# VH-VL binders against Rho GTPase-activating protein gacX (gacX): the designs that were tried, part 4

Target 1, 188 residues: Rho GTPase-activating protein gacX (gacX), of Dictyostelium discoideum (Social amoeba) (q54j98r51to238)
Amino acid sequence: STVEEVNIPLFLHNGFKYIIQHGLGIEGIFRIAGTKDKVKQLQMQLDKGENIDYDASKVDPVDLADLMKIYFRELPDCLLQSDQYDHFISLLTLDRLGQIQKLRELVSSLRPENREMLKQLIWFLGRIAVNSTTNKMSEENLGLVWGPNLLWKGGKAVSTTDMMELMAGAGKIKLIVTLLIEEQEHVF

## First folded at step 4 (VH-VL)

Design b14 (from m3 with heavy chain T30E D52S; framework fv_modakafusp)
Fold by ESMFold2-Fast, scan of step 4:
Structure b14 (fold): chain C 188 residues (1-188), chain A 119 residues (1-119), chain B 107 residues (1-107)
Amino acid sequence: as target 1 above (188 residues)
Amino acid sequence: EVQLVQSGAEVKKPGATVKISCKVSGYTFEDYYMNWVQQAPGKGLEWMGWVSPSDGETDVAEKFQGRVTITADTSTDTAYMELSSLRSEDTAVYYCAREGYSDWYFDLWGQGTTVTVSS
Amino acid sequence: DIQMTQSPSSLSASVGDRVTITCKASQDISNYVDWYQQKPGKAPKLLIYAASNLQSGVPSRFSGSGSGTDFTFTISSLQPEDIATYYCQQYYNLPYTFGGGTKVEIK
């Protein structure tokens, strides 16, 4: 009789709001690089458990955008789960309706906390894409910059053959994230 | 095949300009920063700057500001480092090195380009 | 700028020896240190990132440790192919700065 409670980290929740308030008009948001030392400073504050007041600190939305990508990249396992890598890649062989159906199934199979975090992230990215006439960040552009941070194949040392296969998957990962953004109303 | 291939050795006179290229293959050029590192003969490594190929943003170390221009051409997947007003102290091997946007280490390096500045 | 002081500048050791190289930052840089190997006439190669993480494909005899201002790089059992100059690098702040290098030679 209890409902499952899932939460995302406060810094992400507040960060999404901050970028929506201050970053929607920035051309190339998430694509352009932040100032490396500012991004590292923010990352270190978070690593130390410090609470950051983005407005009081006048945080550059571009620096925060980079920090968000770093956060997802540094998760112990990627948000879309490395054990689902081949399943995500293979859905691109289906027609559009089949892709949507399979994507909904894969997303539903994710751990509840990953699914909710993904839902909020994709909603946020959709808000960015709606402003693409101003910020020039379409669903495809966001798929390109976010893809590598959301889905990767696990493993340590890899052969040259394995490396080539991972690189061949990069374009497909872009398309999967693009599809998540475009079809989010049918997937979540 | 993931590789960075740099242009060949250059011999220049003081006051000249040199432009070195770094052509990438086997990965998406726009997904990584490209850094430039100088190594004078018998000396250590010195970071010069970086470019973000996705948007052309650059950062250049203070020592090289005003003399170094770093650029990226996404149509040819090539990064460039141009050093003007050459001095004998600029005689060095110059390396390009890729760096991830969230993985801040140089996991792939070009073979190096030797620049000799002499009269 | 953050200064990285590396020691020793050179050392000679025998095959099978344990080799240790140290790097000291002028300020607290947490674990933001990478280590590179450079063989004569070749480009540097990443061995260790974020103070203690072994790069994929790098032999396990190489290791790194430390945090704050003091960092150590170790080769547990020196091999002939390990003859090279080793560099630490901080990436805590721009500009990135390298240590002066340690030349490792076999006796």
Scores: ipSAE 0.007, ipTM 0.513, lowest interface PAE 9.4, mean pLDDT 87

Design b15 (from m3 with light chain A50R; framework fv_modakafusp)
Fold by ESMFold2-Fast, scan of step 4:
Structure b15 (fold): chain C 188 residues (1-188), chain A 119 residues (1-119), chain B 107 residues (1-107)
Amino acid sequence: as target 1 above (188 residues)
Amino acid sequence: EVQLVQSGAEVKKPGATVKISCKVSGYTFTDYYMNWVQQAPGKGLEWMGWVDPSDGETDVAEKFQGRVTITADTSTDTAYMELSSLRSEDTAVYYCAREGYSDWYFDLWGQGTTVTVSS
Amino acid sequence: DIQMTQSPSSLSASVGDRVTITCKASQDISNYVDWYQQKPGKAPKLLIYRASNLQSGVPSRFSGSGSGTDFTFTISSLQPEDIATYYCQQYYNLPYTFGGGTKVEIK
C-alpha cells in the first residue's frame, strides 16, 4: 500500500503538505473539479499500493484535492462516524459555548485513529481558509464542500445526488464542519 | 428498476452517420461513467470510449477518434454515441455499459443496438 | 495499449467438468481484470471483478485468480446454462482492452 500509518496515512500527510506548498493560491481549491481521468489515475496508484510521485510538474493540486475528498468518501464508515450522526446534528440547537463543549466531547469520543485524522484534516482546512482572500475558500465554503465527505447516516456513503438528503442535512453538516475549522483550538 | 435501454436497429449506407441512444432509469445518471463497446459479427468486444455525464468529459479510443462523438443529456438521462463516415467494417452490435467512479467494472449493460452498413 | 491474450479460443467440456480459461496481459496490471459472460444474442454480464471477486447474484462455481500478468477464470462444475463466450478485460490503463474471448460448448 502507498498509504502507511505513521499517525495518519502517509498519502494524506504528504498530500496536505503538497497542497499547502502548491495549492493555497488556487481560486476555488476543493470547489472546482479536477480532470476525471487524472483523478482516477491517482486513485488507481493508491489502490495498487504505489506511492504518489509528488512532482509539481506532474501532480495538479486540483486533481489531488478531488482525490482527497474521494478518499474520505470511500472510507467504510464516515470519518465523524455514522453512529454519532444524530449527536453532531443535535448540537446545533445549543448556543455557541454549548456547541463548542459538545463538539469537544463528541470528537473526544471518536476512535483514536479517526480523531487524529480529523485533527490533521481540520488543521489543514484551517490553513486553506486563512488564505481565503486569495483562494476564495472560507471556513463556510470548506464546510459546505467537505461536509458530505465527512459525515453521513447508516455507515454507508450516500449519493451526493440524493436531493432529499442534501436538502435536509447539507446546511447542518456545513455548520458542523465550519465549527470544527473555526473553533479547532478549543475542540482538539 | 435499474436498466439501460438502447435505441432500435439501424441500416445505413456507407458514408452516413448513425446516432445511438442509451436511456437510463432506476439510478442517478451522473453517479456513473457510461462506456460504449463495439462487437463485430462473430468477433470480440472492443472499447470505444466513455462519457462522464456529470460534466460531459469524454475519452475516445484512438481507433475511433475523429469519427465517434459521445455525449450525455442530463435533462433526459440519455447517453449518445454518434459514429460518422460509416463503412462496412462498422457493421456491429453497439453496447452501452455503466461504470462506477470508484468501482471500475461494467455491472450493467444495455441490450445492444445492431447497426448494419450496406450499399 | 495493453494487450490481453486469452486462451483457449474455444473449448468443449462435459457437464460437471472443471473448466479453466487463462488471460495474459502484455504488462503488469496488478489485479485490474474483470471477467464477463456473453450468451448468444445477449449483452455481456459481469461475473468476476478485480481478478478474484464474485459479483453479487453470480453462482459460486465461478471464480477468478491471478495478479500481475497471468489470470485464470474457473468454472468448478460446468452446467448447461454456462454455455457462452467468456471475456477478460483490463482496466489498468485506457484504452480498456478485452481478451479475444473463449467459447465454451458442451460435448
Scores: ipSAE 0.006, ipTM 0.508, lowest interface PAE 11.1, mean pLDDT 86

Design b17 (from m3 with heavy chain D52Y; framework fv_modakafusp)
Fold by ESMFold2-Fast, scan of step 4:
Structure b17 (fold): chain C 188 residues (1-188), chain A 119 residues (1-119), chain B 107 residues (1-107)
Amino acid sequence: as target 1 above (188 residues)
Amino acid sequence: EVQLVQSGAEVKKPGATVKISCKVSGYTFTDYYMNWVQQAPGKGLEWMGWVYPSDGETDVAEKFQGRVTITADTSTDTAYMELSSLRSEDTAVYYCAREGYSDWYFDLWGQGTTVTVSS
Amino acid sequence: DIQMTQSPSSLSASVGDRVTITCKASQDISNYVDWYQQKPGKAPKLLIYAASNLQSGVPSRFSGSGSGTDFTFTISSLQPEDIATYYCQQYYNLPYTFGGGTKVEIK
């Protein structure tokens, strides 16, 4: 079998499958916004620990896509770990081979549960990108929309300076997530 | 035994429709994508499209859009490729090929179905 | 569409020779390249996936390398059973596209 062992939150596992089944052809998937009220209802179900049956509920893949981004954004700490922020940013000063090597080192140093979740997410995003002729979501586009949800500096933004520092890193974070998707075979 | 078995050779007139089957065995049909690939005589391989049998989602290459319909029947573990408005340049061997969710390669192929379009 | 330019279109070599085939993508496709072998009258067979990974059951004399736009497929010591046409394929973007193929014959 090609089916991966479930070792991440069930809603993500089932959600990845659902979007692959129903969302691969949607132009701007993950970029376009879902329906606020529907996304909020799904979020509330997750917050209450309820299991969501996407097929029975006829969930719009765009709403689910928004929910996934919200889930990662609202983790207590980002998936790539805020304590690794500077290390991820600094790898961009290396040539591509050096970037891949350093990225592999950083990914392997993540907590096992974060590394596994990242591996499955990046695999999923790669599948989306393969359909970019139809859905218009290249590796770079996915890096742009997913970057802010996967890597940030620790703590709440307390000032304009903090926000500006995060914004200054946005382009670099995009490149890091793009690299993860493009080079996942050499990183994981 | 894990295999893909395709229907037999077809001879059609221009303007006709042909429907080719690809029956799977030895694995869970709904865990894999099924792709279709065309190979004209003495020419290379050209991707036509895929179906995901679990839910019937399909994608068809632009060149074949409007003429190709790809379907899957989960009750018989069979994928189909239907090509309409046949032209002489559609004379080719047609292959089905399995692709995994995480394994983005064609690790298992049908034996091929020869379609000849002639008057 | 991503164009895959494969060279040479054909070659003749002796048993034991090192055979090299190249494939060039019209844009950066990272490592999203597979290589297939097709013997006369048979369906293609996967040999290499994701540019450099040997498919299980495939002899170690076959190898792949490259990243970005330039990819190479090598047979380190050509055997009689290797007479076939070899194809590269990209899966970075839909539609999936194949190289034009390289026909390998023995002298």
Scores: ipSAE 0.007, ipTM 0.454, lowest interface PAE 16.4, mean pLDDT 86

Design b19 (from m3 with heavy chain Y105A L108I; framework fv_modakafusp)
Fold by ESMFold2-Fast, scan of step 4:
Structure b19 (fold): chain C 188 residues (1-188), chain A 119 residues (1-119), chain B 107 residues (1-107)
Amino acid sequence: as target 1 above (188 residues)
Amino acid sequence: EVQLVQSGAEVKKPGATVKISCKVSGYTFTDYYMNWVQQAPGKGLEWMGWVDPSDGETDVAEKFQGRVTITADTSTDTAYMELSSLRSEDTAVYYCAREGYSDWAFDIWGQGTTVTVSS
Amino acid sequence: DIQMTQSPSSLSASVGDRVTITCKASQDISNYVDWYQQKPGKAPKLLIYAASNLQSGVPSRFSGSGSGTDFTFTISSLQPEDIATYYCQQYYNLPYTFGGGTKVEIK
């Protein structure tokens, strides 16, 4: 087995902690849109190479949640890797145990940086889902919101055909991300 | 079976207040948001607001702020929409609609309540 | 507020025709669009949720697609019972907003 040091961007690491501390009770977190101007300001801070000073900035968790979705959506290729799209979609034809086994295989085949980022993101989403009685964001709700930001076909969408293919698979992508959250202790 | 049953038609004078009820059955009332939608005669659908029956939290569209009060009574599994200072432009069919947490869609609708505002 | 521009406002087609309705959001709303059918004198009925998911019990001739700002709703083979007004709705941000509706009639 190979042991490799991997890290995620500080913005994500600190952002996960901030939302857990301040955002777990927010109804519709990740579903409800933040203020465009505030999200833009946070994006500008990141673009300048500055760390977000959460204590000084008094960041709204909803604005931070939007920034996180934008971050993943703007990656050159999706976190789950477009070259794995058909493999992820096809696992849904298997029974639950087969789905878990295939997910473990696919996650293990991801680039180490993507795998570590996914692991931390899914752990974080699981923490949100545990508080779904208060925040109304179940594993399925988070799968619906996050799905389109984590998996798409053909890299960054460059045509209407690519976008339509993504949308045709939206329900399946939701189920895949839902499964990742629900079964994370057996997958990672 | 899941049902949303609304109160009957109302005829009101300008300046009056109307209160419409939406009684639910066949599911746990506190597990879904309840939305209210206005449809003027021959016009499209317009969202008015929602209530979370689990904690009473509401949000009301700016057009209706100050005139609309949305509430939920968990002891009777009934949602209410109260519209005050009625105008002729408020003549419409009003719908309650359940919103699920998984699909965030209005999957079950009440039959509608017709409100006519005339002098 | 997010504006939902729906087109056309009305159309007439023959039984068996492919019918396409479009909906354009004034800003990126990802896949947060639902589609409803409303028959005269009746409450609306959910057909499609999250842009492309078919609601349980809805015939497979209905479909949705699109992401970002541009969305389409399609009836692959129009039937007489499909005479209705169809609405798109965004739920990306409050207030929720509906398109103006498309009235579908048979020639």
Scores: ipSAE 0.000, ipTM 0.487, lowest interface PAE 15.2, mean pLDDT 85

Design b2 (from m3 with heavy chain E57Y; framework fv_modakafusp)
Fold by ESMFold2-Fast, scan of step 4:
Structure b2 (fold): chain C 188 residues (1-188), chain A 119 residues (1-119), chain B 107 residues (1-107)
Amino acid sequence: as target 1 above (188 residues)
Amino acid sequence: EVQLVQSGAEVKKPGATVKISCKVSGYTFTDYYMNWVQQAPGKGLEWMGWVDPSDGYTDVAEKFQGRVTITADTSTDTAYMELSSLRSEDTAVYYCAREGYSDWYFDLWGQGTTVTVSS
Amino acid sequence: DIQMTQSPSSLSASVGDRVTITCKASQDISNYVDWYQQKPGKAPKLLIYAASNLQSGVPSRFSGSGSGTDFTFTISSLQPEDIATYYCQQYYNLPYTFGGGTKVEIK
C-alpha cells in the first residue's frame, strides 16, 4: 500500500493560511474588490516566481482574496471541469442524501490535482463561513461569489437563449458550491 | 465589432474645460480597465490615468492631478476624461486604451481626439 | 516613477535592413515591457507584450527580448510599411511610463 501526495501551488496554500489569520473578520471578504494596483503587484510577484512573505509585507487580505478569485477564474478549464457541468447541475434534482452521494462520485472522478485543490479550497471556504456572523459571508454567499469561478460550461454563449440558459445555471452552480461547503465531510 | 470610438475634435480657449468620450462596443465594458494617454504635437506618449469601470476606482498621474477627472458610465458603456483650466500646453491628441485586468497591455486604442487650446 | 530611456531617438535604414531599438528602465521591471508602433496620424498599435511575446496578427519580423533593466526591439527585415515611431512602455508600477520614442525612416 502506498500513499501518493498531491500538492497545490504554494501561493494558494500560504494564501489560505494568511486569510485565515488576518481576514476572517473582514466584512464582505471575497465580495469586496481589492485595490487594482496592489492586486496587480501581487500578480506580478507570482508571475516572477517570487517568494512573498505576506506578514512581513503587510499584504491586505482583501487584495489577496481578489487575486485568488482571479487565479481560479483564469485556469485553462474550471476546477470542477467543464466536461462535468451537466452532471453537477443534474444532481440538484435528487434528495439531500442522493445529492451527497452523487457529489462524492463526481468529486472522486475529478483529476487528482483538481480534487486536491478543490478539497483544500472548500475546507478554506468552510473556515470563512464559520465566521459569517462577523464577516457576513455565509456558505450561500460564498457559493454565489465563488460559483462562477469554479464551474462553467464549455464554449461561449452566442444567442439570447444560450445566455438565458447560462444565467439560469448560475443559481444552480451557487447551490452546488454551497452543498460542497456544507457537506464537505461526507464528500471528500 | 470590438472597438473604441472617441468624440470629435475640440477647439477651446485658455481656462476652458473639455470632456472627451470613449464609447465601447463588442466586449464587456466592466471586464477591462480604461486608460487615457496624451500626445502633444511632435512629442511622445504620456500616460494620464485609468478607471476601473466595474467599481469606478481611478488613479491619475501627478502631472494631471487637480485638473483631470476620469469617469465611466456603465449604462452607456462610455468612459470620459475631463480636463479643466486648459492651457496652450494641453494642445494634444488624447487616446483611450483598454487594458485587461490580467493581460496588462493596451491591445485596443481609440482613434484619438484632437484638442487645440488657442486664444 | 520608473524612467524609460529609449535609444536612438531616430534612425534611417534601407529596406531589408535589421533595425534594433533599445530601452533601459531605471530599475528592475522583470519582463513588464510592451512595444507599440505609431504611424503618422494614427493611434498606437501593440506589437510586443511582456518583453518578448508577439501580438496576434503582427508580422514575425518584429521581435523583442530582454529582462530586468535592458530591453531590445528588433525588425529583422525592414519594410516600407514599417515607417513609424516605436515606443517601449513599462507596466511594472503606476504611473505607467513610455520611452521617448524612436522614429524609423527609410533612406
Scores: ipSAE 0.007, ipTM 0.475, lowest interface PAE 14.0, mean pLDDT 86

Design b20 (from m3 with light chain Y92W; framework fv_modakafusp)
Fold by ESMFold2-Fast, scan of step 4:
Structure b20 (fold): chain C 188 residues (1-188), chain A 119 residues (1-119), chain B 107 residues (1-107)
Amino acid sequence: as target 1 above (188 residues)
Amino acid sequence: EVQLVQSGAEVKKPGATVKISCKVSGYTFTDYYMNWVQQAPGKGLEWMGWVDPSDGETDVAEKFQGRVTITADTSTDTAYMELSSLRSEDTAVYYCAREGYSDWYFDLWGQGTTVTVSS
Amino acid sequence: DIQMTQSPSSLSASVGDRVTITCKASQDISNYVDWYQQKPGKAPKLLIYAASNLQSGVPSRFSGSGSGTDFTFTISSLQPEDIATYYCQQYWNLPYTFGGGTKVEIK
């Protein structure tokens, strides 16, 4: 038992705050790549169970932004759950009100830990998007860069047909994550 | 079919530059780092540096800084290691080796390129 | 730079013998050690990753153990095809560093 337990990993909780404090004005945040060596070193610290030293002189927000995307991409199963893939994609056939209602239902059906992590992530992405005049990362831009890290089909077999299906799905996944950010007050 | 194929042996004079290639096949070039490793005759392995083919970012070990340039050409799926100001101590076999983005081990190696620096 | 001290530098053993090679890091590197086999004239081959995980297709007689600063690589029953030089490598920090190698020969 730990008294400092948070509902999501501590590095994400602290990382969201760090990027809000130091990264909101960075043009292309989450779109531009960090320095691979620095991102790898930060990832190594997390794998070692070490705490990241959130000192502005030591951590580049762009490197931390890349680490966050890697964290979600490397989960054993995607945050939105691969077993929900077809349900998320199919909601796009509905009108806006129906999309919001179905999205709320799907989010509510997620495992509690995934739902809480998603809620905090989407709130954080909304804070980034509010500063899009400066950072150029709109809800749509965040949906585009974050989509592939949050929702994918299960399995690792790669075939031409499967790749074509995944490429076609990329645009739809972008729209789903965009909706989560835009409509978060009605979804969560 | 997943393989790394390196360019052939080179014989160079002191002060010359050598450029070694490592052509990949059977996997997506931009999904892995490419590392370079030096092995002097009868000696052990020494890491030289790596490149991320997806963005061209590199890191080079301090011993080789200023003399080594590592690059990747995504149009031909080929990584390169260029070593300048050659000296006799650079006589070695040079290997390329791929490393996963999150699986930090060298699971696939090129066959090696022998570089001989002689007067 | 992290120094990897490997011992012994060479050994000779009989077929069927248990062979043990050790690797000591100059600082705590958790389990961030890989082991490679290099046969004469060939490129190195990954055998063990993250201190104790056997690479797919590698015979079960090869194993690794250890954490922190002290690591061990073992061949439980030496075979003729195991004649090679074995290297440990740390990936805790850049630059990556290798041990000096252990040459394994059969009597």
Scores: ipSAE 0.006, ipTM 0.496, lowest interface PAE 11.9, mean pLDDT 86

Design b3 (from m3 with heavy chain D59Y; framework fv_modakafusp)
Fold by ESMFold2-Fast, scan of step 4:
Structure b3 (fold): chain C 188 residues (1-188), chain A 119 residues (1-119), chain B 107 residues (1-107)
Amino acid sequence: as target 1 above (188 residues)
Amino acid sequence: EVQLVQSGAEVKKPGATVKISCKVSGYTFTDYYMNWVQQAPGKGLEWMGWVDPSDGETYVAEKFQGRVTITADTSTDTAYMELSSLRSEDTAVYYCAREGYSDWYFDLWGQGTTVTVSS
Amino acid sequence: DIQMTQSPSSLSASVGDRVTITCKASQDISNYVDWYQQKPGKAPKLLIYAASNLQSGVPSRFSGSGSGTDFTFTISSLQPEDIATYYCQQYYNLPYTFGGGTKVEIK
């Protein structure tokens, strides 16, 4: 229902609250694009360490949603850790119970700061998914949109072969993030 | 070879419209913003705006709003800047310059396009 | 809009001299300042980004410093090829704004 404890960046904590308050009813939240100049200005302000009063500034929840995805995408390494990529992908060969068990194991093996940030993010995404009849963003839709921002193979795709492998992985990454949202009570 | 190549010099009459192109090569067009900068003869640099080629979003500085249109054509890897209702004060060199998504500086510039507005 | 006031507007110095250019922002812009060199008839070239970082391939005699509202660009030992106009630019907020430029000439 609420974020248990604040132990993540303040911008994320306040951003989750703001989107829950103002963004739950927006059709396509996280899927539809924000306004680039506004997203860039928000990013610049946060990179300076400034705290934004989202309500006073009347920030568009769609712009904030884009900034959140950018934040995770721009981390030096993905939240789920590139060194765990093959382990995450391989769990999809297991049955549902095996998937849940392995996912719990992998999440527990993440760095403590990553695990804690992931727990709060997935809780937040679950809150979005509960309103999917209104906002049209199911667990699977959130998995599709958020997947590429949370898990990637080490290094950039620089060849046709790399690009094809990246595209093949996208569907699997979607399923992994979907599982995290759906099964979060059994994983965290 | 990573480069930005701009269209050639233009001479226009007051009230005319000019459209300048900036063709990219050697990098992925949609990975960078494209900025436009004006420099009047013997004067400094003035930022005009940018386009994001990945989705066509633009920003145009207030001074140029209503007269400047910035666009990108991903099929030809070319950015455009169109300036209408030309005045003698628009006589300048116009530059395109790329800016990284996370590295907010202009590391690559076009050679410039001279626009002369005279009666 | 953020105003960038650059000084001096021009200077003349001898080869080997230390040259200093100053840029003042109308508000706190942290370290969000880049510096560019423009030679006559040529496009500008990035020298310094984020106030103090030297761009790859740029000679080490060029440096930048400062934060907040006051920024300095220095050429430690002026060379003939450094004859150019130098510009600061803020990217803290849109619209981006440039300083007025400093023309550097050799005596």
Scores: ipSAE 0.005, ipTM 0.490, lowest interface PAE 14.4, mean pLDDT 87

Design b4 (from m3 with heavy chain D59R; framework fv_modakafusp)
Fold by ESMFold2-Fast, scan of step 4:
Structure b4 (fold): chain C 188 residues (1-188), chain A 119 residues (1-119), chain B 107 residues (1-107)
Amino acid sequence: as target 1 above (188 residues)
Amino acid sequence: EVQLVQSGAEVKKPGATVKISCKVSGYTFTDYYMNWVQQAPGKGLEWMGWVDPSDGETRVAEKFQGRVTITADTSTDTAYMELSSLRSEDTAVYYCAREGYSDWYFDLWGQGTTVTVSS
Amino acid sequence: DIQMTQSPSSLSASVGDRVTITCKASQDISNYVDWYQQKPGKAPKLLIYAASNLQSGVPSRFSGSGSGTDFTFTISSLQPEDIATYYCQQYYNLPYTFGGGTKVEIK
């Protein structure tokens, strides 16, 4: 129930630090695509429960960035929880202060493991956005890229029906993730 | 009470090895990196390396590679820094300091261990 | 390695004075700078993280600013208990590197 009692997967923990150390200057980080073969190899190591030493393996930050997005996209249910989809979307009708208050309430209601993972991810994305003059990834650009991987309506986003629903709500989902990054100090 | 408690002062001869301990209490040992920092008399702070107690991964600064070994014992919640082939230039206060996995700053430090290397 | 050049090396000021310390990185490190206070015979204490964020429990007279290569740490109204050496530290790349320190004394 305290943050000291919750931990995230080691590959994400070390991966965030690796991208901060080697990826902050890469224009379009998270937007540009990695190489399919290398991303697949990293994914296979993750699936086997192996610890990845990114520095020793000379991992390309762009490949790791793609792996992170794939990891969240392939969760059995999205990080923000599909059962909260309508509640997240509806906060956009509120003024800014109301949006912040509602976000804080929704985040607090998430499962503890999801809440901790979200907190660490959003902190990490905020650090990427701080370097946007160099990497061109503003809070809005990160919201656009990450939105579809963090929130979808019902089940997995990989089905045709789920993908069509995501496309219809893409702009709203972008704004929600953008708001999480911009207002993280008031939400977490 | 959240604290880092280091072992006591050491006096060593040149060529000896010293092993300093840093015992944690009041938090989950495996949720934080443990860093080691050297401070020579009247000088500034110099980062030596870190260990991740959750899996034993370490990083050691190039200046100390080959002489420094950093370890963590999760059964006793204790981190260690071992410095071999001691020289007079290794006379310093050594600190352990914790670093969070999403809060990348040293918010908690040990009290320091003085190591004196003399003939 | 990223070099952190801190200035001045030492200063003497009166109680109530505004004290400013500067830290310059050898390359762009965005906002990846922390500031520490070390009192004589004690371990360092975190004051400011990520260039401008005040650590919980630290008096509001301490502040930080800057981005890229130039960073500033300020004590708006120096108090007797502020006698210490202050250090900047970058965490943009390993190895982590500290500035040389600024010794603050009261006249």
Scores: ipSAE 0.007, ipTM 0.463, lowest interface PAE 14.9, mean pLDDT 86

